# VHH binders against RING finger and SPRY domain-containing protein 1 (RSPRY1): the designs that were tried, part 10

Target 1, 184 residues: RING finger and SPRY domain-containing protein 1 (RSPRY1), of Homo sapiens (Human) (q96dx4r300to483)
Amino acid sequence: LFLKEGRQLTYEKVNLSSIRAMLNSNDVSEYLKISPHGLEARCDASSFESVRCTFCVDAGVWYYEVTVVTSGVMQIGWATRDSKFLNHEGYGIGDDEYSCAYDGCRQLIWYNARSKPHIHPCWKEGDTVGFLLDLNEKQMIFFLNGNQLPPEKQVFSSTVSGFFAAASFMSYQQCEFNFGAKPF
Short names: E, the ipSAE of ESMFold2; O, the ipSAE of OpenDDE; V2, 0.75 times the mean of E and O plus 0.25 times the DockQ between their complexes.

## First folded at step 4 (VHH; framework vhh_8emy_2)

Design e9 (from e6 with S50V; at its last look DockQ between E and O 0.01; V2 from the best seeds 0.00; counts 0 for: pae O 7.0 > 2, unsure alone 64.96 < 65, placed apart)
Fold by OpenDDE, look of step 4:
Structure e9 (fold): chain B 184 residues (1-184), chain A 124 residues (1-124)
Amino acid sequence: as target 1 above (184 residues)
Amino acid sequence: QVQLQESGGGLVQPGSSLRLSCAASGFTFSNYAMHWVRQAPGKGPEWVSVISDSGGSTNYATSVKGRFSISRDNPSKTLYLQMNSLRPEDSAVYYCARVEYDTYYGPSWKFDYRGQGTQVTVSS
């Protein structure tokens, strides 16, 4: 998404320095906790909790990273506004046709409630997961510690724009988001 | 109609220099800050450099600062990246990119337009 170093010059005319992409406390499931700075999420509930970020991607190429704080089940990736947050029913990111998620714990890619395995090892605490959204090429690419997976394209059969960085968390799972506040 | 076309890439030895160019068309080039980004195989995209619309301001990723120099020629609608002291880790596809607009919802920026890229390979 945002690259801080480049952003400094981009906003020479428009000062948006006070506004940063973050997890949207107004677009979050009931029991998910978001840090004050909006870059960290933690689930203390038994439900599958979800959140979208504040920034909607309508075009172009975007990238963000997540640091794995806990290595349990999370589904992290991209979701449109049409994605449903049904935490009590176990629906998360990737469980509908309007979202796609990387699961480093179960080593799966999720789309439309279907999963397929990926070749990355299970993520560990401290790992960095990268999320590339290329709306020009209609592909999502996931990274683990810089290692790239094959592009995911299925979600684009359902939607081609309007994506938010999004994540779903099982109980006691936590991760930190970097939308460009720190160098990638 | 917006088009960006990168050129100048190639295979070079470590320590060598390379100058990339980007030809822009289909928009008022001088109204936009322009960026260089790169992507190496198996890695996510990496921002490299930005230059303001007028060319009066520049910035660089820490990884390339002091070695790379971005410049532009607005009359010819051309963006440049002078790459000196090249390293193997600089190997990537380099893209010229334009951000159409910034949102008010955060500092996230998108590259609406970029070229097909030019391959830079630094290897002994």
Scores: ipSAE 0.024, ipTM 0.232, lowest interface PAE 7.0, mean pLDDT 86
Fold by ESMFold2, look of step 4:
Structure e9 (fold): chain B 184 residues (1-184), chain A 124 residues (1-124)
Amino acid sequence: as target 1 above (184 residues)
Amino acid sequence: QVQLQESGGGLVQPGSSLRLSCAASGFTFSNYAMHWVRQAPGKGPEWVSVISDSGGSTNYATSVKGRFSISRDNPSKTLYLQMNSLRPEDSAVYYCARVEYDTYYGPSWKFDYRGQGTQVTVSS
């Protein structure tokens, strides 16, 4: 159960087990490796590799989680179709006005190629990171092991289309996504 | 005014050890987590290690775990990387880094490393 401060979503409210999203092997940069079940991604290239999931969400409240497999630089969050992957130039999710990302290695939130610090400690292998998109209130909320950050709202001033779960990976980084097939 | 200056690199044989140092100035060193990042010719940056502001918590890239050890001395404002059992694949320019905020419009894989870095070359 995920219950915090009376305003937090409960397991039952955000459990969208009917959603069978996976990482989209047709919406991915050149060198990112995606597991056979579509829920795990790894970069072994020297470039900054990115991916979106298969489902576009444009209404309601959505939630997914990521398990940190390696504790290095990854940028994980939400992006519209308009966000562009520029892997050899080092641009990923959070580096344009169409995406917002959580970075647990450097303790940053990225939007429009600007970073700001967050209060979470550096993530560690095995940590669970949560990603809430509330399209009713126009906010994104990031969690580390259930601990909530203040909501992020800037990305909604620039975006006119729906969002995908999305991530970018520095060399040798890996994480596993849970889009709701496994209980949160 | 923020400055980071790396030193201690060199040319060594496989299996050797090196200790890198990073002298920090122009900011409150003890308030920042510090990172090591390396970059080989023609490649993008590779994150190596992080140490918390107090020094109580560390993490390492899988490729160096068990061989490299990050440490810091907050009174002397110095960050270290002890590199043991060096391999040719470890050859790179090594940068110490802290994260820069609010001033960056471009590739997010960049770390703030203000010196030239220090070259480590492991001859096969």
Scores: ipSAE 0.642, ipTM 0.827, lowest interface PAE 1.4, mean pLDDT 86
ESMFold2 (binder alone), look of step 4: mean pLDDT 80; pTM 0.818

## First folded at step 5 (VHH)

Design f01 (from e06, 14 letters changed; framework vhh_brivekimig_d4)
Fold by ESMFold2-Fast, scan of step 5:
Structure f01 (fold): chain B 184 residues (1-184), chain A 124 residues (1-124)
Amino acid sequence: as target 1 above (184 residues)
Amino acid sequence: EVQLVESGGGVVQPGGSLRLSCAASGFTFSNYAMHWVRQAPGKGPEWVSSISDSGGSTNYADSVKGRFTISRDNSKNTLYLQMNSLRPEDTALYYCARVEYDTYYGPSWAFDYSSQGTLVTVSS
């Protein structure tokens, strides 16, 4: 893994306590289906549906990956407990001050319902998207197949509580999560 | 002012083909990823396809994969959707869309489409 300044970030710097983490069936919107093993989600409606993982982090450096199963609209990243699932109003991860999301279909980073373009190509089935949360430097870094984007720092300007891996799925989209049970 | 004008819709039998066009103006077209969104009668908007700013990357909804092809011509500020093997389920008003960067405060799933769209009717 390489940072923008040419520095290498290795998996040894990531807190692996997330290895037993899964998507939280008690913190999910109505029409999102979570697999029995808790590592795959699929939206079963024409709506925008959201979920947070079972773990909350407030210190250290954390990393997880997603494998793209369908390449449509999804917003995936990190959210605090204060981020609300207002999916009936079209709000998902990245649409408030308490979350930041990578959108590989539309080539956007979302924060506070505002987007900016990124230079990664559109994601495709089988692609791996990486999500690094650095609570020491107060930044998030997104990766597509190991290629990083510049850090995102905006969410840390809000009142910072702990962060959850979180995702929002449009119309029948799905992906698989890896919180460390398989090698990164 | 961003302006998107769709054309190419019509009535076609199942199994038929149509090519939709979208003429863009009011922004630097070559700097933006572009999208096709459709709205079936009585339904909300459904994302159909996306294309990167250069045209090097494309994505499709599972319902249209293998049947629809998105393309663009940056020299003409035009987006296209080639629709093959059309089904009654493809009947909808089709919109060309752009997501507005840095100034959009609406829901993230809402696309910036400011046009009347073009109607596609697949009649069996």
Scores: ipSAE 0.000, ipTM 0.305, lowest interface PAE 12.0, mean pLDDT 78

Design f02 (from e06, 20 letters changed; framework vhh_7xy4_2)
Fold by ESMFold2-Fast, scan of step 5:
Structure f02 (fold): chain B 184 residues (1-184), chain A 124 residues (1-124)
Amino acid sequence: as target 1 above (184 residues)
Amino acid sequence: QLQLVESGGGLVQPGGSLRLSCAASGFTFSNYAMHWVRQPHGKGLEYIATISDSGGSTNYSDSVKGRFTISRDNAKNTLYLQMNSLKPEDTAMYYCARVEYDTYYGPSWAFDYKGQGTQVTVSS
């Protein structure tokens, strides 16, 4: 029997009504604007600005989505607290050994400041990008409008810390986050 | 009379270095983020680097991260691009660019002005 890859995975649907998962206004670089509801971010400067969410995960299988608002350069994925926001030096999520990021504008996956091409088309306004973190199998899987890429495993050799959903925005880029308050 | 004047381009061997300058006039330079963009022969404009109005924040395209450094001197109304470890693929016309600052939305990706450019050619 042959199964489709996407049907072999299960998601923990995160009910965050009691803890309110959102972008963390206390863990954000200087020029990134976060909406009052905490689920939308925009870089309001000519710099590469970064943020982590308010929740940290160290076990289980986790999933979140973003909706692309602007189609420019953003690096979005998962980061430990050891990943540095070196925005003044042009480094963001995926640019160290403690983070891994999907870049839908340049069609790249970033880990440890090294990129590799992926087969998804360039993202466009209105597209949904999915971010699965599987701490049981020690892998990350990225989705564009439900279409998955091969798993990424490199980051798990470098970290024993928990992961945060995290994102970096090139100048004037914006996206909206869904951490489970809306159905995936 | 808004004006941006680039200089510092030239012919250089692979592995060499150049420093580009952009002299700005006709606007309050210290109020604007500034950008470097390039256009290789027969191709479209490619974003290279951005620096905030104060110089406190920078951003780079992945093709130049670690090799190029953007900087500014607000007292002299001058923008710089230090280019190290130059490659043949860096051959392009280089432009200094400004984006209109929108207080509600921030700057757009459409450059409201770019200068005449300075040619960089990396070959032997």
Scores: ipSAE 0.000, ipTM 0.118, lowest interface PAE 16.4, mean pLDDT 78

Design f03 (framework vhh_8cml_1)
Fold by ESMFold2-Fast, scan of step 5:
Structure f03 (fold): chain B 184 residues (1-184), chain A 124 residues (1-124)
Amino acid sequence: as target 1 above (184 residues)
Amino acid sequence: EVQLVESGGGLVQPGGSLRLSCAASGRTFSNYAMGWFRQAPGQEREFVALISDSGGSTDYSDSAKGRFTISRDNAKNTVYLQMNSLKPEDTGVYFCAAVEYDTYYGPSWAYDYWGQGTQVTVSS
């Protein structure tokens, strides 16, 4: 993770053991399995299961990556603490006014349970998806293998609280997270 | 909106020095943070150095710290990289890049504008 706002931190200098950026086993829905190192998730149910990372950001510019392990339905992006995991209702990240998500399987951006198409091809195993959050410009930018989409701004009209990296996984989907321990 | 042209690359012996320049065209140069990246043969681009839009903040990769200095002259629309104590491992094509954020240490592909690059070869 990177900080703007006069903080000269790079992922190369950041001690991630101090930041402890990983998927939060205390902020995860019942049937999502998180690896012991906190950087992989897999849904073990036919439901839509969700997780937030351990780190909350409320200023600066932040970035993380996901490597696609399975190419099925997942909604991955950023969510505030006010976003609810309504798995029994089939709602995940991007399905309320407090979260915004990239869906590489259906080629959609999700905000407030409304989707719009994007121009990226469907993701496939081994693809890298990037998630940039710019809290100074109030925008999110999604990348597929380095190709960016236009910024997303809608979620900032509803939120004044900090954001967590967050993801929702449909039946048996899996991905790996990189919060900066490995070079981007 | 910003076009970047690098110069100053060349062949030097280990322990030598080079000064790279990046000339920018466009009316908004002073609104961009500027970075230097390099790419060794067969490798991906890696971060080298960054300078904020005002020049008040700089940062360096671990391999560049203590050896390289980034600076800018907004009146001349130019950013510089002074490279000292060059090693064979510094060999690569060096790229100048611009990003709209005042300080950004993200991946190379998140930068908005790129030059063509200038070759630096450190060999005896």
Scores: ipSAE 0.000, ipTM 0.147, lowest interface PAE 16.5, mean pLDDT 78

Design f04 (framework vhh_podentamig1)
Fold by ESMFold2-Fast, scan of step 5:
Structure f04 (fold): chain B 184 residues (1-184), chain A 122 residues (1-122)
Amino acid sequence: as target 1 above (184 residues)
Amino acid sequence: EVQLVESGGGLVQPGRSLTLSCAASGFTFSNYAYGWYRQAPGKQRELVAAISGGSTLYADSVKGRFTISRDNAKNSIYLQMNSLRPEDTALYYCARVEYDTYYGPSWAFDYWGQGTQVTVSS
């Protein structure tokens, strides 16, 4: 009865609490509200608002999680510094060559303003979404409640810069970030 | 103009293998993701396997037995089905999933093929 096919990949998780990992209030679009502790973001405007975290990674394997607070449209993942927050033009992370995003509301992976379907169910309030960046294999892997999607590799053909955890929120959407201060 | 045509279905005994093919025409094949779906009598249609670029995903009921693949030069996707079981009996469909634009409300299953019947029986 023992099968090896379809084995779930395992990775070591990194604790980023010692480097004050949080959402960066100096790298955020105008109408996104960031909590005082830096781990929660909410869009209180009709625009698509974006933020990067305070850390940049350029080697190794990195992971963070998000808890879904509202189940609407958000594009969450990884972005280089070269990804621009063009919120007034409706651009978020995943909408250029320098970012890749998981969209759990529309069941899409976004890269370079093009989407690809994924077969995770739509995210719901309380769901945990995981974001793995593997700079050794040059891939990103997205998880919904521990269930992984196939690796995303497209963004690595376009960029040599380091990556930030990053997210874009449509009107009134909110989520909570875990960069390792709480166990994954 | 857009067309998906499935083939390769048939009647097979349990434990045997079957390969389904889906030929696409009328569009640039390499720009899209594809899925194999099935519908058994009296049941809802379910996703069996999906392929986006070189990445693949499988339903738990077929994981380790089925393999999805694509050939961009031939504008085709395939479903290799090994160790077939009576419960795999269904009409199998090929589906294209169109790349959505930023302002699209959701992605949708686009252009379905007509289906190919797979029957697994003793």
Scores: ipSAE 0.000, ipTM 0.108, lowest interface PAE 19.0, mean pLDDT 76

Design f05 (framework vhh_7qbe_3)
Fold by ESMFold2-Fast, scan of step 5:
Structure f05 (fold): chain B 184 residues (1-184), chain A 121 residues (1-121)
Amino acid sequence: as target 1 above (184 residues)
Amino acid sequence: QLQLVESGGGLVQAGGSLRLSCTASGFTYAMGWFRQGPGKEREFVASISDSGGSTYYADSVKGRFTISRDNAKNTLYLQMNSLKSEDTAVYYCARVEYDTYYGPSWAFDYWGKGTRVTVSS
């Protein structure tokens, strides 16, 4: 999918073409369950489990959404291949210099294992979280039910590789991903 | 609710050592130390499990700092050795809300007022 820059973003013309965009069962930590269709994930252990999607982007403007199924701790965003899944050590997406994550339970943005508060309310079951990656302007933007946060830029200081949609789930947390098969 | 009180900070010369303490008013699961230097964001330093059996350190302090706890006294410690000017910061202790794994991304949901460490050269 490709979003045009300007005053408004076009969500209705999402073209996945030949890309089967889903969570990657070959790029997931041990205790995270991925649904057979690849669009739902649930942590089935008292641990912090992580996954990347099947596609990598290195140019343009990209967007995906998550629907909150459980409202507990999850760190969701964008990561390069160099970001490690250190689930036994409690490290996930946003805990290194190669990833940046939105945390709607604790109201934090994570980059390089450092957090800063954001003004969105705590997410609730049924909420939609949006994740925009703008590789032209080198920024990430997070949305809660369409409400935008200020852009995040720090991760672009450390990486020259492409990005994957990525997420980390604390004990028994679950969400559903939309990579463009459904309208935004 | 839960109160965390840090102590032990002060002025020390580069290469010196300090031991910080944090006393909790009640039960805590995993605990950690964070710091904020002049003009910098708050950053993770070290964490320790509820039993004390597992510890994690930021790369910048590994081999120099040691985290420990005494659960009978509800007290967390940070032994800081080979101090450098870049260790100058206000040091905060925090608890993890959940009773499972621990690390910098876990929900450290309470911060004390901090204790200041100044390292001169």
Scores: ipSAE 0.000, ipTM 0.183, lowest interface PAE 14.1, mean pLDDT 79

Design f06 (framework vhh_8cml_1)
Fold by ESMFold2-Fast, scan of step 5:
Structure f06 (fold): chain B 184 residues (1-184), chain A 124 residues (1-124)
Amino acid sequence: as target 1 above (184 residues)
Amino acid sequence: EVQLVESGGGLVQPGGSLRLSCAASGRTFSSYAMGWFRQAPGQEREFVALISWSGGSTDYSDSAKGRFTISRDNAKNTVYLQMNSLKPEDTGVYFCAAEPYGPSWYDTRGYDYWGQGTQVTVSS
């Protein structure tokens, strides 16, 4: 944890190495493979597979990043415990009232199974995508290589349960997660 | 937005073959599931074949199974429909369609982009 009490917190130099944040092997759909260190996921099936991380947040400002390994369809963002993994039916993160996701392949933001176009270019292998959750202002902000989109706010009208970093991977897609063990 | 242009239609005799092509431009082609649909005179548009964004999964109507093969070349932004053993009942306008591979991917209503179609006529 690289935060100082009584100071204004910035997300530019947060180190969460004292907190063991990783993808949750007990909250993952059947055909998603998670690395032993819990920071990499790959879908090994012709299906939409989903995972939540091990920590839940209900106050403050939180940030994580992913590195794009394959540039295909993934929906990555934040979900509450109430978001169900209906992956066998083609539903992923962003397909209900309890989750919101960035899709860098199709250039869409997903909320409640509704998509909205965004202005970022399509992601490519090696790109860094950032996911900011601001529970004080009740907004989510997505970044591609440091460039931010306008805040998303709709998901906060449906829940107060707290959020997990969460992702859905289409057929054979893969990315790496950084929850703060490496500097942002 | 995505633009789709079909080609390769024509007149063939029963038992003949045709390869249809659908060239895509605009948004990233490799992010879309691609389908082929057809419409015979006086009938509703019907599903023929589907290929996932990666090419790893395909599906076919019962009338197309064993005779038609869908494939794609993401480097060329093109999807193909190889049609073998054509029958008079295969006559119709063949449409290419694109849909983001998302929650409505398995529903034909979710296809956001359509081409103008290419005519296939199988003479009796």
Scores: ipSAE 0.014, ipTM 0.151, lowest interface PAE 7.7, mean pLDDT 78

Design f07 (framework vhh_7xy4_2)
Fold by ESMFold2-Fast, scan of step 5:
Structure f07 (fold): chain B 184 residues (1-184), chain A 124 residues (1-124)
Amino acid sequence: as target 1 above (184 residues)
Amino acid sequence: QLQLVESGGGLVQPGGSLRLSCAASGFTFSSYDMAWVRQPHGKGLEYIATISTGGGSTYYSDSVKGRFTISRDNAKNTLYLQMNSLKPEDTAMYYCATEPYGPSWYDTRGYDYKGQGTQVTVSS
């Protein structure tokens, strides 16, 4: 990882306070089940179901990872509190101007209900997906097993509040989150 | 279950023609703009063409204008791509997709790309 001035961002420097970070059981849609430890989610319905994490970031550079448990459709990334969970209408993270998401099943980046293809292969069970948010440079960078895509900047061109790690799960999909309790 | 199934690919000589078909199921086909995209071996996805819901508007990438024609039959839930004057550079796996204007739930490309698509090989 390299920051704006060529600075290397080590995993140990990124995440000292994230020991309390988890998926927010008070900011989750109806049919998404969150594990007791707050680091795993599974959709138990034939609908999009969505969640945000417990913390909001408004400055600095932040990173988290996801391990793919099922390889189906999930849209994972960053969302402000203004992104609404309209799951019964088919909207997930990346379907409004307040969120941006990586989709490893369909090979798409989603912003404002518009998708564009990306060059990563389809994700597989056991793959690690990384999510970097750089609020100094106003960009997001997505990684598959350490391989990065070009930065996404479009979500920062509108008025935006602080960001939460956020995800939407298609029917019966599941993944595990790492907010820094384990080394990246 | 949302599904798009491509067919009609094959091996063809430069200057030849092929017609691709895409059979759609599990959603209201007539309510969506449709697209063709392709992926050459070891490269990224390349946009080819889009057609509006009623077939009244079509758009093409510069690489295929005048050679390819996109069309649809809403009664059959089928999308077509007529490919004429094929070149070796047209060699790719071809996929159909919904144009991404609505809720992301309706974009079927991920399920359709898992081992699917139709291979077009233009030999020289």
Scores: ipSAE 0.074, ipTM 0.489, lowest interface PAE 3.8, mean pLDDT 79

Design f08 (framework vhh_8emy_2)
Fold by ESMFold2-Fast, scan of step 5:
Structure f08 (fold): chain B 184 residues (1-184), chain A 124 residues (1-124)
Amino acid sequence: as target 1 above (184 residues)
Amino acid sequence: QVQLQESGGGLVQPGSSLRLSCAASGFTFSSYDMHWVRQAPGKGPEWVSSISTSGGSTNYATSVKGRFSISRDNPSKTLYLQMNSLRPEDSAVYYCATEPYGPSWYDTRGYDYRGQGTQVTVSS
C-alpha cells in the first residue's frame, strides 16, 4: 500500500512543462476541431473522429487527465503510431491491437475491438478521468474522479512501439485534456 | 452517431405475416453486415438473421428458417425482415443491429446501438 502510494505521488507529479504535450494537429482525423492551445477537442461530424497527442512514451510511468465537457460516447486512452484512424468505418481508439480506451458513457474498456464492462458510473459533465500508463509493470489504469479500475494488461502482448495519449469522439462530443501544465 | 429506428411491428394472429423495417443513419450503411435480433420478456437476446453488405449472403436461425426473409436497400439505408407464418413463439421486441464483431462505434456488446425496437405480438 505504502509503495503504491509512493508510485501514485510520482504519477501525480508528472511534469511535462519542459516538453509541451498537446493534441497533435498533424495527427488528427478530418472533422475533429482542436482548440488553439491544443488541449480541447470537439467532434463536428456524425462519425468517430480521432487524435493522438504530440508526445510518444516508450519507458517509465505516465499520467494525464481529461475533464468531461459532454457526457456522450468517447473512447480515451493510449495508442501506438500503428493504430490507424479508420473513423468513417466506425473504428475508434481501442478497436485494434495497438490501442486501449476507457468509455465512460457505455461503461466499457475497449481493446482490440473487444469490450469489457466496468463498475464506474456513467461519466457526467465536469468529471475528471485519469489515464495511467505503467511501462515498467506493463499495465494501464483508468480512474474516474480518483476511483481506480482494475489494471488492463493484455494490450502489451501485441505491441512495443511506444504510446501516445489518444482519443476518439462520437458525434459532437467534447473534452479537455491536462497533460501536466495544470497540477493534477 | 449511429441511429437505428425499427418499425412495422404489431399485434397479429398466428399464421399472419409482418414486414419489419429498420431505418439507419449516421454511418456508412452499405459497408456493414446487418442483423435482426429479438428479445422476449425475461429472455436474453436471440439472433434471428444476418445479411452481408451487398445482400449476396443471408443466414437464419433454425427457429425461423424458411419462414423469415432478410433484405436490404443500400441506397435508402433500410434493412427489412419479412416474417411469414408467425407463431406465438415469435412474440418479442425485434431490434436491428450492426455487425456483432467490428468497430466499437457499433458496440459489439449488448447491441447497445440497436434502435428502441419494434414489438411483435402473435396471439389469438
Scores: ipSAE 0.058, ipTM 0.445, lowest interface PAE 4.6, mean pLDDT 79

Design f09 (framework vhh_podentamig1)
Fold by ESMFold2-Fast, scan of step 5:
Structure f09 (fold): chain B 184 residues (1-184), chain A 121 residues (1-121)
Amino acid sequence: as target 1 above (184 residues)
Amino acid sequence: EVQLVESGGGLVQPGRSLTLSCAASGFTFDDYAYGWYRQAPGKQRELVAAISGGSTLYADSVKGRFTISRDNAKNSIYLQMNSLRPEDTALYYCARHYGPSWFDSPYYDYWGQGTQVTVSS
């Protein structure tokens, strides 16, 4: 069976009728629980579960933070709509050419299913991780408690789509998101 | 006192372009973020695009086709709509967000009356 031009299935479009920036309950994999306020996520299974936020950005400079609740494996960063949530196949944020992710447990940056080490210490409960997306300079910068890593630029070679804040959680991991309603 | 007035809507064929304008008055324009929302018959009002300072965001359904911009000298916000589709048919609203940052101020406080966009052949 072949797909004709224009017959590709797209993911369900993000509904931005929400006035608040939050995790999108309509753009989340099967076993990830999202809090009623939309700012906390917890994986309630042993699988690798993913979510995107409710907003898509394609110009300017954007920043959000995560507070680490559990210090296990999570891949958190930025993803386009084209990043698929293939949780049964173990794909998370940073595992394709359309996403880039910070992993504070294993001390890795993930892009296109390839990792490279970073110099930050392993994250711990209560740590703040920052995620800067600079669409003017075409770079992403990750921060741990205010300490920055060198910019990541490789994802901008492959993607022309806008970006969503996005995260993948393993083995009962949990974190809280701050999209600006609370001071940075 | 605070007013937002939309214009530029109309009937167009699929594939055509329209530019919507929103004229703001009664307040200091530069201090606020702005959004374009739309409401199709039988559906809820949804955010289409927003602008805060030099930063923009878009609904995935319009990304690459629509462009939001602002002109502080004219106290105006614009929505350039390219490659229009029948599903873009809706009443389009301009909204002012409380404060200059969409992230810091998730609430809108003033709406325009809307301008109708109909895409059909």
Scores: ipSAE 0.000, ipTM 0.135, lowest interface PAE 20.1, mean pLDDT 78

